# Ledger of designs, part 19: VH-VL binders against q0aze0

Target 1, 268 residues: q0aze0
Amino acid sequence: MKIILVNNRFKENTEKKAQEIAGQLSALNVEVIIDNGLDEPYAGTVDFIMVLGGDGTMLRAARRYGQRAIPVLGVNMGTVGFLSNIEINELAEYLPLILREEYSLEARMMLEVAVFQQQSLLTRVFCLNELLLRSNSPRMLSFALEISGQKLEPYRGDGLIVSTTTGSTAYSLSAGGPIADPQLDAFIVTPVASHIINKRPLVVSPEREISLHLLEEREAIIGIDGQIKMDFGAENRVLIKRAPHPLLMVNLKAKPFFTSIDRSLQRQ

## First folded at step 2 (VH-VL)

Design n2d (framework fv_inotuzumab)
Fold by OpenDDE, second read of step 3:
Structure n2d (fold): chain C 268 residues (1-268), chain A 124 residues (1-124), chain B 112 residues (1-112)
Amino acid sequence: as target 1 above (268 residues)
Amino acid sequence: EVQLVQSGAEVKKPGASVKVSCKASGYTFTNYWIHWVRQAPGQGLEWIGGINPSGGYTTYRRKFQGRVTMTADTSTSTVYMELSSLRSEDTAVYYCTREGLYSSGFYKDAFDIWGQGTLVTVSS
Amino acid sequence: DVQVTQSPSSLSASVGDRVTITCRSSQSLANSYGNTFLSWYLHKPGKAPQLLIYGISNRFSGVPDRFSGSGSGTDFTLTISSLQPEDFATYYCLQGTHQPYTFGQGTKVEIK
């Protein structure tokens, strides 16, 4: 068995724990790769991914490995979030099950985000939570939203969020988006400070495609899961689709989503 | 103007540490990876590692792992490379360089902007 | 690690000559999306390296037309159609497809 441990090198506790766990796993004849924030994901085949830390670390792991259909376990290190399944102090208890591959998987839809410069693809990423388009200045943006070729009325505002149902409890929620069942596949399109009062979020079928581009010469930023940023201008276009593969989240311990919403949100 | 400006030359003893800075200007600091490349006397270019100023994620060449630390200060748009346990073979000119993203296609990992270089001399 | 072998290590040429430098990798530099991150650099003593070509064959902004790149898979070539006085330098290829990034050992182009 080969396992990737994903941690945040800037968090000493996660780094130390990753090393400790790596030692334990090695003692059990498990090959371990520690990923503490490399740009390129480990290219070799692996059987399991453990994410040590909070939601941010999980999001990074998802972007890096989600397309590879590898089971991903979130191990919470004492933070508040939605994406961890067990606590670090529970890992020892569940380790035998992991090694025996006795766990269930929950498929979570991811986004495929493609950013273009004219007709050329600049970058393509997969992400678990959301794509954010926002102004890079104190001025509103004017941008076009197209859904499966249907052109909506131009948007004006600070920005727009296209989120998965997993991401519904992230930035989209703060922007007034709905809380979505993570077992549901859908896009959530949430405006950020629209000039239209009470501009409503859209829930969009995962079978559709979403396109965004600016309607004026302004500088904007594309944000991915709140961690990756890139400049976005009038010459750019973003295309959002359902990722071809979901993230396979390991479910060792039952976590009732709806009963934990209030608790989790109150802590944020 | 887009530019990277590095700190001045360093002279160190074996076993010491050196920390070289690279200040970026003229572009959105957090949108581009910064990498470090060195050239020892009579040798070719050698990639050391890179850092994403957004989040501070790093990648290091294996031979430097454990000795190199790259950090980013977003408030000053400065990236740092610290190399510890210095050896004579670490004597080199160290360059910071920006990884560009290009419009003609999906191209990355090309270093389009370079600092002026920092000579690090390790001698007893 | 992906090995990148550059040839020749050095060459002598005159102004106006056609110069060809080859870079060979130990494995294909095309990623799963079909993109190849092979770039070429010019380096003169006492100065910072300069990007010449990215993505196998794309000239960087400001790079003269006499520079061209070609290749695929594991074999790549930098061509200078007519060598100019300012072109005497050391050239490097870089693969950025696989971690860790690796340079070729360099090709020094000297005046004959």
Scores: ipSAE 0.000, ipTM 0.454, lowest interface PAE 14.6, mean pLDDT 89
Fold by ESMFold2-Fast, scan of step 2:
Formats: C-alpha cells, structure tokens, sequence
Structure n2d (fold): chain C 268 residues (1-268), chain A 124 residues (1-124), chain B 112 residues (1-112)
C-alpha cells in the first residue's frame, strides 16, 4: 500500500505531525510520500491520499490529485472546516479502518477550467470550489457569458463566479449564491456586484459548457479556489465544464452538512 | 487501461485523400485534446494539429491549412484526421497522441499517451 | 513561429556514460501566465514515442531516476546520468508554449 500525505509546509506543527504519521505508517509496511506543496505532484500510482490540514490544504490536494480517482481523506488540524472528515486526535482510532479499506466514499464534482489565448491552450486546471472572474482594478468588467452555445445578454459588474455545489458555501455564498446540497451535481453561476438590475444566480446542469470572455479591454483575473490567480484579458477565453472524475472523499464519520451549515450561519 | 488505437496502414495515389482513425479508451474522451504528429522517412517528428473533442475546437499547423480536417465522434470516442490532396512528401507514419498530464493544477502541454502509428504511403 | 534546435544531432556513447542533450528555442517559452511547456520524448524505430519529462523537469510516471531535465527561458537540457542499453534511441524536445507546437530535430544516441 502507498499513501500520499499532503500537508502545509508553512505550519510547523503540521510538518512535524506529518513526519510522525509517516513513521507510524512505514512501521506498518506502508509506503509514504510526503507532499508539502513545494514540488510537483507525485507522478506514481498510489492507493490513498491523506490530507493533514484545513480546507485550503484539501483544495490544493483536490487540484493536484482529484482526477486520479483515489480515495482522499481530510484530517482536520485545528480550524473546523467543511472538507475534513475526522480530527487529528481521532486518526489513531480510524487508522485500522483506513488500512483495511473499511470506509465509504462520497463523490464531489469538480470543475475543469481551460484558459485560451486565441486558439492556444494556455493552461488547464481542475478545482473543487470555483472559478472567479473579477476586475483587478476599480473599473467594472463587461463580459460575455455563453452556456452550451446560448449567448446571454452581456454582464457588467465586478465579475462572475462559476461554482460546484461543494463551493456553494465558499466564495459563491459571499456573493449571494444559494447554499447547495453537495450531493447534487450542478454549476452555480453567481454574479459579483452586477451593475445590471436582476442578474440572478443561475443553477445549471453540470453537463453544460460555460464560456467567458471580456467584451472590453480591462484588467481582470481568473481565480481558482481562491489559491491560483491568472491574468485575464480581452484576448483570452475560458471554458468551464464538469471534470472527468469527481473527488472521492473518504467518509469514516458521519458529518451532518445541513446542521453544520445552519450552525455556521446562526446569528444567535 | 488508457489506450489509443489507430486504423491500419494505407497506400494512396497522389491527389487522393486519406482518413486515419484514433479510438480512445480508458478515460473520459471529451476531457483531453488529441493531437496528430507525423514522421516522414529519415526525418524528425512534426506536429500537424489537434482537436478538443468537447466542442470540436481545432488548431492546425499553417502548412496543412486547407488540406487537413480533424473531427471527433463522441459516441464512439474516436478522432479522425483527414488529409487531402496527398503528395509524395506526405508519406509518413502518423501518430495520434493525448495532450494530458497535470501538475500543481496546471496543464503541461505534454503528449503522455500515444497511438501505435499508421503508415501512409503516397506513391504512383 | 518558435524554432527549436537540439545539440548535438547525434552522439556515440557507452553504457554507464553521462549523456547531455540541449534544446534551445528562438524565444522564451514562458507564456503570459509564467508557465513553460517543454517536454522530452524517447523514440525507437518501429515504436511510438514515449514521454520522459514534462514541464522542463518533471519525470513522467515509470521513467527511471537517471533521466532529469532542467532549464529556463530559451535553454533546456536533458541529462541521462548513467546510460543503460535500453537508452540507445532518438530523443526529441517539444515546445508547447507557443503555437504551432514545435519539436526539435532530434538527437540520436548510438552505441560506441
């Protein structure tokens, strides 16, 4: 058995804990690869991915490894989040179940984002939460949104979010999007500070293709999961579609989504 | 198993057209570009063009413009390359290849999986 | 069009030798996002090409540790630290940053 341990290089306690866990797994005859984010993703075949950290570390792991159809377990290291399943102090209890493959898997859709300049593919990335198109200056954007060949009226505003259902509680929520059951597969298209009255969030079939391009020369960026930023100009086009594989999240412990989100939003 | 399987060898006369197929299996066909690369006898590898099966977007090397057409049939997970107005200089082994491979969330424009090749001979 | 030139065009080597192949581009291969798409391939007669290195320095799955890539901008290198019998082949670099995609002319590694 081969396991990747994904951790955050910049948290000293997380690095030490990763080394400790790697030692424990090696003693059980498990091959361990540590991914602290500095190098390219491990290119070989692995059986399991263990993410040590918060939601941010999980998002990075999903972008690096999510398309390989390998079980991914989020282990929380302090800050309670939506993407971890167990706490670090519970790992010893659950480790035998992990090694015996006694767990269920929850599939979470991902986005495939392809950015072009003219006909040239500049980059293709996968993400778990969302793509954000936003202005990088005080000036609002004018941009075109096309859904499966259907051209919508131009958008004017600060930007647009195309989110998975998992991402419905992240950036899309802050921009006024709906909270979605992560068991559903859908794109959520949420305008960011639209200047045009009655531009509403859209919930769209995950089988559709979404394209975006600027209608005027403006300073803009494409953001991926709040972690990757790319310049976006009038010469660029982005295509968004459902990624070929969902992220396979390990469920060792019941995590009640609706009561958790309700508690997070509770005012008193 | 990720695999690209090409159609068999062809012998054509100058001025004819040839259509080579490339059948994909073991992955989601619509999520990867398929490119075509050829090698003429005694020469190096030459990129011809590529197609995104998810939308039919194509890109061709200028010297083949007007003579090459790439199409994709998503129902059979098959890409076709048709080259018309064949010349003796078009004699070559033609490969289809998948543009894949992701690192740190970025695509690397590398050809990771290759078809076995199709020999096209153009002679009178 | 970006031109790509390999050096040398051919070389003779013995098993155990360190082999270095250079790939030079006519302009920088960094795109507008700072990404560089430079890959290396091994090709043997009668077989399809095989990916060795992608993104300048990343070894493809199953490729032995003796293969390494380095470089930036316009100058890139493939190194084989200790040549093995199965490594006698033709090697190609590919730039995928600018269209059209361009292969180098190839470097043939022959047994001495």
Amino acid sequence: as target 1 above (268 residues)
Amino acid sequence: EVQLVQSGAEVKKPGASVKVSCKASGYTFTNYWIHWVRQAPGQGLEWIGGINPSGGYTTYRRKFQGRVTMTADTSTSTVYMELSSLRSEDTAVYYCTREGLYSSGFYKDAFDIWGQGTLVTVSS
Amino acid sequence: DVQVTQSPSSLSASVGDRVTITCRSSQSLANSYGNTFLSWYLHKPGKAPQLLIYGISNRFSGVPDRFSGSGSGTDFTLTISSLQPEDFATYYCLQGTHQPYTFGQGTKVEIK
Scores: ipSAE 0.000, ipTM 0.402, lowest interface PAE 14.7, mean pLDDT 84

Design n2e (framework fv_inotuzumab)
Fold by ESMFold2-Fast, scan of step 2:
Structure n2e (fold): chain C 268 residues (1-268), chain A 123 residues (1-123), chain B 112 residues (1-112)
Amino acid sequence: as target 1 above (268 residues)
Amino acid sequence: EVQLVQSGAEVKKPGASVKVSCKASGYTFTNYWIHWVRQAPGQGLEWIGGINPSGGYTTYRRKFQGRVTMTADTSTSTVYMELSSLRSEDTAVYYCARDSKYYFGSGLPFDYWGQGTLVTVSS
Amino acid sequence: DVQVTQSPSSLSASVGDRVTITCRSSQSLANSYGNTFLSWYLHKPGKAPQLLIYGISNRFSGVPDRFSGSGSGTDFTLTISSLQPEDFATYYCLQGTHQPYTFGQGTKVEIK
């Protein structure tokens, strides 16, 4: 068995903890690859991915490895979040189940984001939560949204979020989007500070293609899961569609979605 | 050892509802989906639906949508299947079965089964 | 729905015979990851079904060596190399690749 341990090198003691876990796994004849984000993703085949950290570390792991159809387990290191399944102090209890492959998997859709300059593909990335288009200045954007070739009336405002159902509790929620069951596959399209009355969030089929481009030259950026930032101008177009493979998230422990989100919202 | 133990036989009148239980032991309850399969007299096996006890997420065969509800109680490691608006055609032996088709080797659909619960719908 | 058809619907055999049961699906059972969820079950009256073979060809724990599975795509086979008295039962294939999960109609193996 070969496992990738994904950790956050900038969090206190996480690299030391990753080394401890790697040593324990190695003693059980498990080959371990440590991914702290510095190098390119490990290119070889692996059986399992263990993410040591909070939601941010899981989002990075999903971007790097989510398209490989490998089980991914989130192990919380004390950071509040929705994407971890067990706590670090529970790992010893659950490790035998991991090694015997005794767990269930939950498929979570991902976005495929392709950014073009005219007809040329500039980059293609995957993400678990959302793509954000936003103004990078005090000036609002004017932009076009197209859904499966259907051209909507122009948007005017600070931006737009295209989210997965998993991302419904992330930035989309803060911008007024609905809370969605992560077991459903759908795009959630949420305007950011729209100046046009009656621009509402849209819930659309994951089989649709969504495209965005600016109608005026503005200083804008696109953000991916809050971790990748790219300049976006009037010469650019972004195409968003369902990624070919979902992220396969490991369930070792019951984590009821609706009671968890309800409790989280009541704490605010 | 892995065991799924179901509740006893039920006799119901048309229009009533029935709730069958399936208690799991010998493994981590939340690691596996539990599915329900029935066999009507003289018929083959028919899949009804399943539940992931980890999140309470359910999937139902379309013909049963609106009549079937599956729930899980993690504190007792028990799954319930409730079938409402019973008809004579619902007379069958109902089985619960464990499923790990997304992973666990090459996929293990319905690796362990309950003993079955006979539900008879008659006047 | 994916249709699953078994052949034959019934057969008569003697202890020691080689028995072959086929299962055909209306569409490919390989998913987008290349995994095929085709399994075989033994069912006797008054007892729960029991898993024999999963993932086309993998024998489940405790299942005797005389049971084997093969196939790919839409065409699958269960073979019993030397039929024993406890093997007289109804056999079902299951496709678990596409929802809804679909069983074959069953093959009854009867004593000659």
Scores: ipSAE 0.000, ipTM 0.372, lowest interface PAE 20.3, mean pLDDT 85
Fold by OpenDDE, second read of step 3:
Structure n2e (fold): chain C 268 residues (1-268), chain A 123 residues (1-123), chain B 112 residues (1-112)
Amino acid sequence: as target 1 above (268 residues)
Amino acid sequence: EVQLVQSGAEVKKPGASVKVSCKASGYTFTNYWIHWVRQAPGQGLEWIGGINPSGGYTTYRRKFQGRVTMTADTSTSTVYMELSSLRSEDTAVYYCARDSKYYFGSGLPFDYWGQGTLVTVSS
Amino acid sequence: DVQVTQSPSSLSASVGDRVTITCRSSQSLANSYGNTFLSWYLHKPGKAPQLLIYGISNRFSGVPDRFSGSGSGTDFTLTISSLQPEDFATYYCLQGTHQPYTFGQGTKVEIK
């Protein structure tokens, strides 16, 4: 068995723990690769991914490995979030199950985000939470939203979020989006400070495609999962689709989503 | 307009260190990695390493590990490459170049370059 | 390390000629996302290298349409449909998929 341990190099506690766990796994004849974000994603085949940390680390892991159809386990290390399944102090207990591959998987829809400059592809990424388009100035943006070729009325506001149901409890929620069942596949399109009072978020079928482009020469940015960003201008367009593969999240411990929402949100 | 402006030519003795700067402008500094590439006389282009100004993450070619250090100053939008224990074979023109690949996982590789800095190592 | 081999090392051509340069890698340059970080650069003495093609076949902004890129996996080609006087230079391919990043050895295009 080969396992990737994903941690955050800026968090010393996760670094130390990753090394300890790596030692333990090695003693059990498990091959271990540590990914602290410094290097590019490991290109070789692996059987399991263990994410040590919080939601942020999970999001990075999802972007790096999610398309490879590898089971991903979130191991919480004292943070509050929605993407961890077990606590670090529980790992020893569940390790035998992991090694025997006795766990269930929960498929989580991811986004496929393609950013273009005219007809040229600038970047293509898969992400677990959301894409954000927002103004990079105090001025509002004017942009066009198209859903499966249907052109909506021009939008003016600070920005727009296209989120998965997993991401519904992230930035989309802060912007007034609905909380969605993570077992549901859907896009959530949430306006950010629209000039239209009570502009409602949209819940969109995962079978549809979402396109965005600016209608004015303004400075904007594209953000992915709140961690990476790039400049976005009038000559750029973004196309959002359902990723062809979901993230396979390991479920070792039952965690009721709806009963934990208030608790999790209050701690954030 | 995106610009990368490098420091001037350097002449060094073997065993010395050189530190070359690359000042970036015309874009959000922390949105793109900066890489360093060199060309020795009569040779091709050689990748040295790269740095993410956001957080200061670095990756170096193995042959340079232990001798090269890349740093970033976000307040001045400047990236530095320091090469120590210089040898005659380190004589080359050194370039900085912008890349978006590491930030998104895909992107424009080396789309903008500095003008180059000649580093001469001689006794 | 991933080996990148360009061919030919040098060639002589005239203005108006069709020029083809190939780049072969020792392993596939497609990553897990399906992206291929193969790019082509033009380099003249005393000047900084210039990006021509990225992602196998995408022309960078301002690059004339006489430049085109093609290929997949391990085999890639840069084509200049009609060589212009300003195109005499050394060309490099770069793989940026695998660390360490590696350039081809270069192809010098000289005037015939």
Scores: ipSAE 0.000, ipTM 0.467, lowest interface PAE 13.5, mean pLDDT 90

Design n2f (framework fv_inotuzumab)
Fold by OpenDDE, second read of step 3:
Structure n2f (fold): chain C 268 residues (1-268), chain A 124 residues (1-124), chain B 112 residues (1-112)
Amino acid sequence: as target 1 above (268 residues)
Amino acid sequence: EVQLVQSGAEVKKPGASVKVSCKASGYTFTNYWIHWVRQAPGQGLEWIGGINPSGGYTTYRRKFQGRVTMTADTSTSTVYMELSSLRSEDTAVYYCTRGTIFGVEKSYYGMDVWGQGTLVTVSS
Amino acid sequence: DVQVTQSPSSLSASVGDRVTITCRSSQSLANSYGNTFLSWYLHKPGKAPQLLIYGISNRFSGVPDRFSGSGSGTDFTLTISSLQPEDFATYYCLQGTHQPYTFGQGTKVEIK
């Protein structure tokens, strides 16, 4: 068995724990690769990914490895979030299950985000939570939203979020989006400070495609999962689709989503 | 209370097989490795092998490979050790024990819970 | 296999004595990540062994503070600062870093 331990090099506690866990796994003849985000994603074949930390670390892991259809376990290091399955102090108890691959998997839809300049592809990324388009100045944006070729009314506001159902409890929620069942595949399109009073979020079929582009010469940015940022201008367009592969999240411990929502939100 | 309870003493003839049971209680059975350790008369402790009750993965000391078989029954939270082709030198007290990972910031390993032992006597 | 040599094989001591037991391995018990899975056990006749120390120097729950462990690499020591009547037993070190696991030969602590 080969396992990748994903941690955050900027979090000393997670790095230390990754080394300790790696040592234990090594003693059990498990090959371990530690990914603290400093190097490129490991390109070799692996059987399991263990994410040590919070939701942010999980999001990075998902972007780095999600397309490879590898089981990913979130191990919470004392933070509040929605993407961890077990606590760090529980890992020892669940280690035997991991080593024998005795766990359930939950498929979570990811986004495929493609950013273009005219007809040229600038970048393509897969992400678990959301794409954010927002103004890079105090001024509002004017942009066009198209869903499956249907042109909506021009939008004016600070920005727009296109989120997965997994991401519904992330930035989309803060912007007034609905909480979605993570077992549901859907896009959530949440306006950010729209000039239209009571502009409502949209729940969109995962079979559809979402396109955004600016209608004015204005400075904007594209944000991915709150961690990646790139400039976005009038000559750019973004296309959002369902990723061809879901993230396979490991379920070792039952965590009722709806009964835990209030608890999790109260801690934030 | 976490405990391991083993089956009773066995008397076997050379060439026979013995199967010792170890019933776990007080904790999640599939979350911990179970190891088997024996002590022959006048000898020290000897590690035989271990089993992961989740999936039944086993690892044996080389000297026992081919003669020892460890199995786990999750429905009864019981681990079994079967030793075949018994010899007089297999006469010993056999213990099952739980392997445990310790620590939060650091990680350690030890055998924290032990069965009461099972005497296996091999005599013609 | 990793050889573990425990010394002495036996010793006689009195209540209140300081007792030292050594365990030496044929190779380092520290893995590539710096973790060492060395533990100590107490074994009395007719009873199951009991975990005393894990991770070289950590006392298991309920173990008196007169028991201490130290060492690194290939050399490890169990120390009983003041021997008590209930401490007369056989002690074993165990390396759990390398497969197969191996015990020391044991040290029998007898009444002088």
Scores: ipSAE 0.005, ipTM 0.476, lowest interface PAE 11.4, mean pLDDT 91
Fold by ESMFold2-Fast, scan of step 2:
Structure n2f (fold): chain C 268 residues (1-268), chain A 124 residues (1-124), chain B 112 residues (1-112)
Amino acid sequence: as target 1 above (268 residues)
Amino acid sequence: EVQLVQSGAEVKKPGASVKVSCKASGYTFTNYWIHWVRQAPGQGLEWIGGINPSGGYTTYRRKFQGRVTMTADTSTSTVYMELSSLRSEDTAVYYCTRGTIFGVEKSYYGMDVWGQGTLVTVSS
Amino acid sequence: DVQVTQSPSSLSASVGDRVTITCRSSQSLANSYGNTFLSWYLHKPGKAPQLLIYGISNRFSGVPDRFSGSGSGTDFTLTISSLQPEDFATYYCLQGTHQPYTFGQGTKVEIK
């Protein structure tokens, strides 16, 4: 068995724990590859991906490995979040089930984001939560949104979020978007501080293609999962569609989504 | 060993262009953005812009738009910064630096590896 | 543009002293997810800058334990718990949250 351990090298407690777990797995004849984010994703075949950390570390793992259809387990290191399944102090209890492949999988849709300059592809990335288009200055943006070739009336405001259902509890929630069941596949399109009356969040089929471009030259950025930032100018266009494969999240322990979100929203 | 090595000092007349190189070694070149930062005599550090060698995507501080061009040659692991229409106030030490502030999959990380600097002097 | 102001602009200290440098931004450095890109650098004349702290409080690999960072929102601090001879330098903070990325004006730490 070959397992990738994904951790955040820039958090010292997490790196130390990753080394301890790698040692334990090696003692059980498991081959371990450590991915701390500094090198290219491991290119070889692996059987399982274990993510040590909070939601941020899981988002990175999803971008690197989510399209490979490999089971991914989130192990919480003490940070409250939605993407981990078990706590670090529970890992020893569940490790035999992992090694025997005694678990279920939840499929979570991902976005495919392609950024163009005119006809040239600048970059293509996958993400689990969302793409954010936002102004990088005090000036509002003027931009065009097209959904499956249908051209909407121009947007004016601070930006727009295109989110997965998994991302509905992330930045989209803060911008006034709905809470969505992660078991549903849909895009959630949430305006950020729109100056046009009646621009509401939209929930659209995951089979649709969404494109965005600026109507006026402004300082803007594209944000991916709150972790990747790219400049976005009037010469750029972004195309968003459902990624070819969902992220396969390991379910070892029942995690009641609705009671968890309800508890989080009522806490101060 | 991870390092960035820059080209040597340049002396230019006002109105000329300068092209500074930055050669990377010891890591996967396409995994990190390269930024350019300058320091004029008696002044602090000033960010000019950056380039993602994967895809050649660039970002520039607005005051340099139209005057600065950054390019990357992945075959030689080298980034270039070309600054045109030089003025006396462009006299500075120019640094290339490896950054991850807006690089792929690397959040919270600063500019960790720096070139030795290239002095560009603009005078008649 | 986000303005970044350091204080003090200069200070005099002796080996063994505790030194605190502050960095204040004109607007919050938290991005849409609450992530903050604030780093600190040591710079000596004739040498390239060196990364000390990134992400507000994370000490970079090889940086001595005497260096620490803290803060949130618009107010950040770099602390050197016991100044050593090699620490006499100019220190810069950098905000990497909002483009264009901006450095503070620098704080020069001089021997008393």
Scores: ipSAE 0.000, ipTM 0.405, lowest interface PAE 14.2, mean pLDDT 85

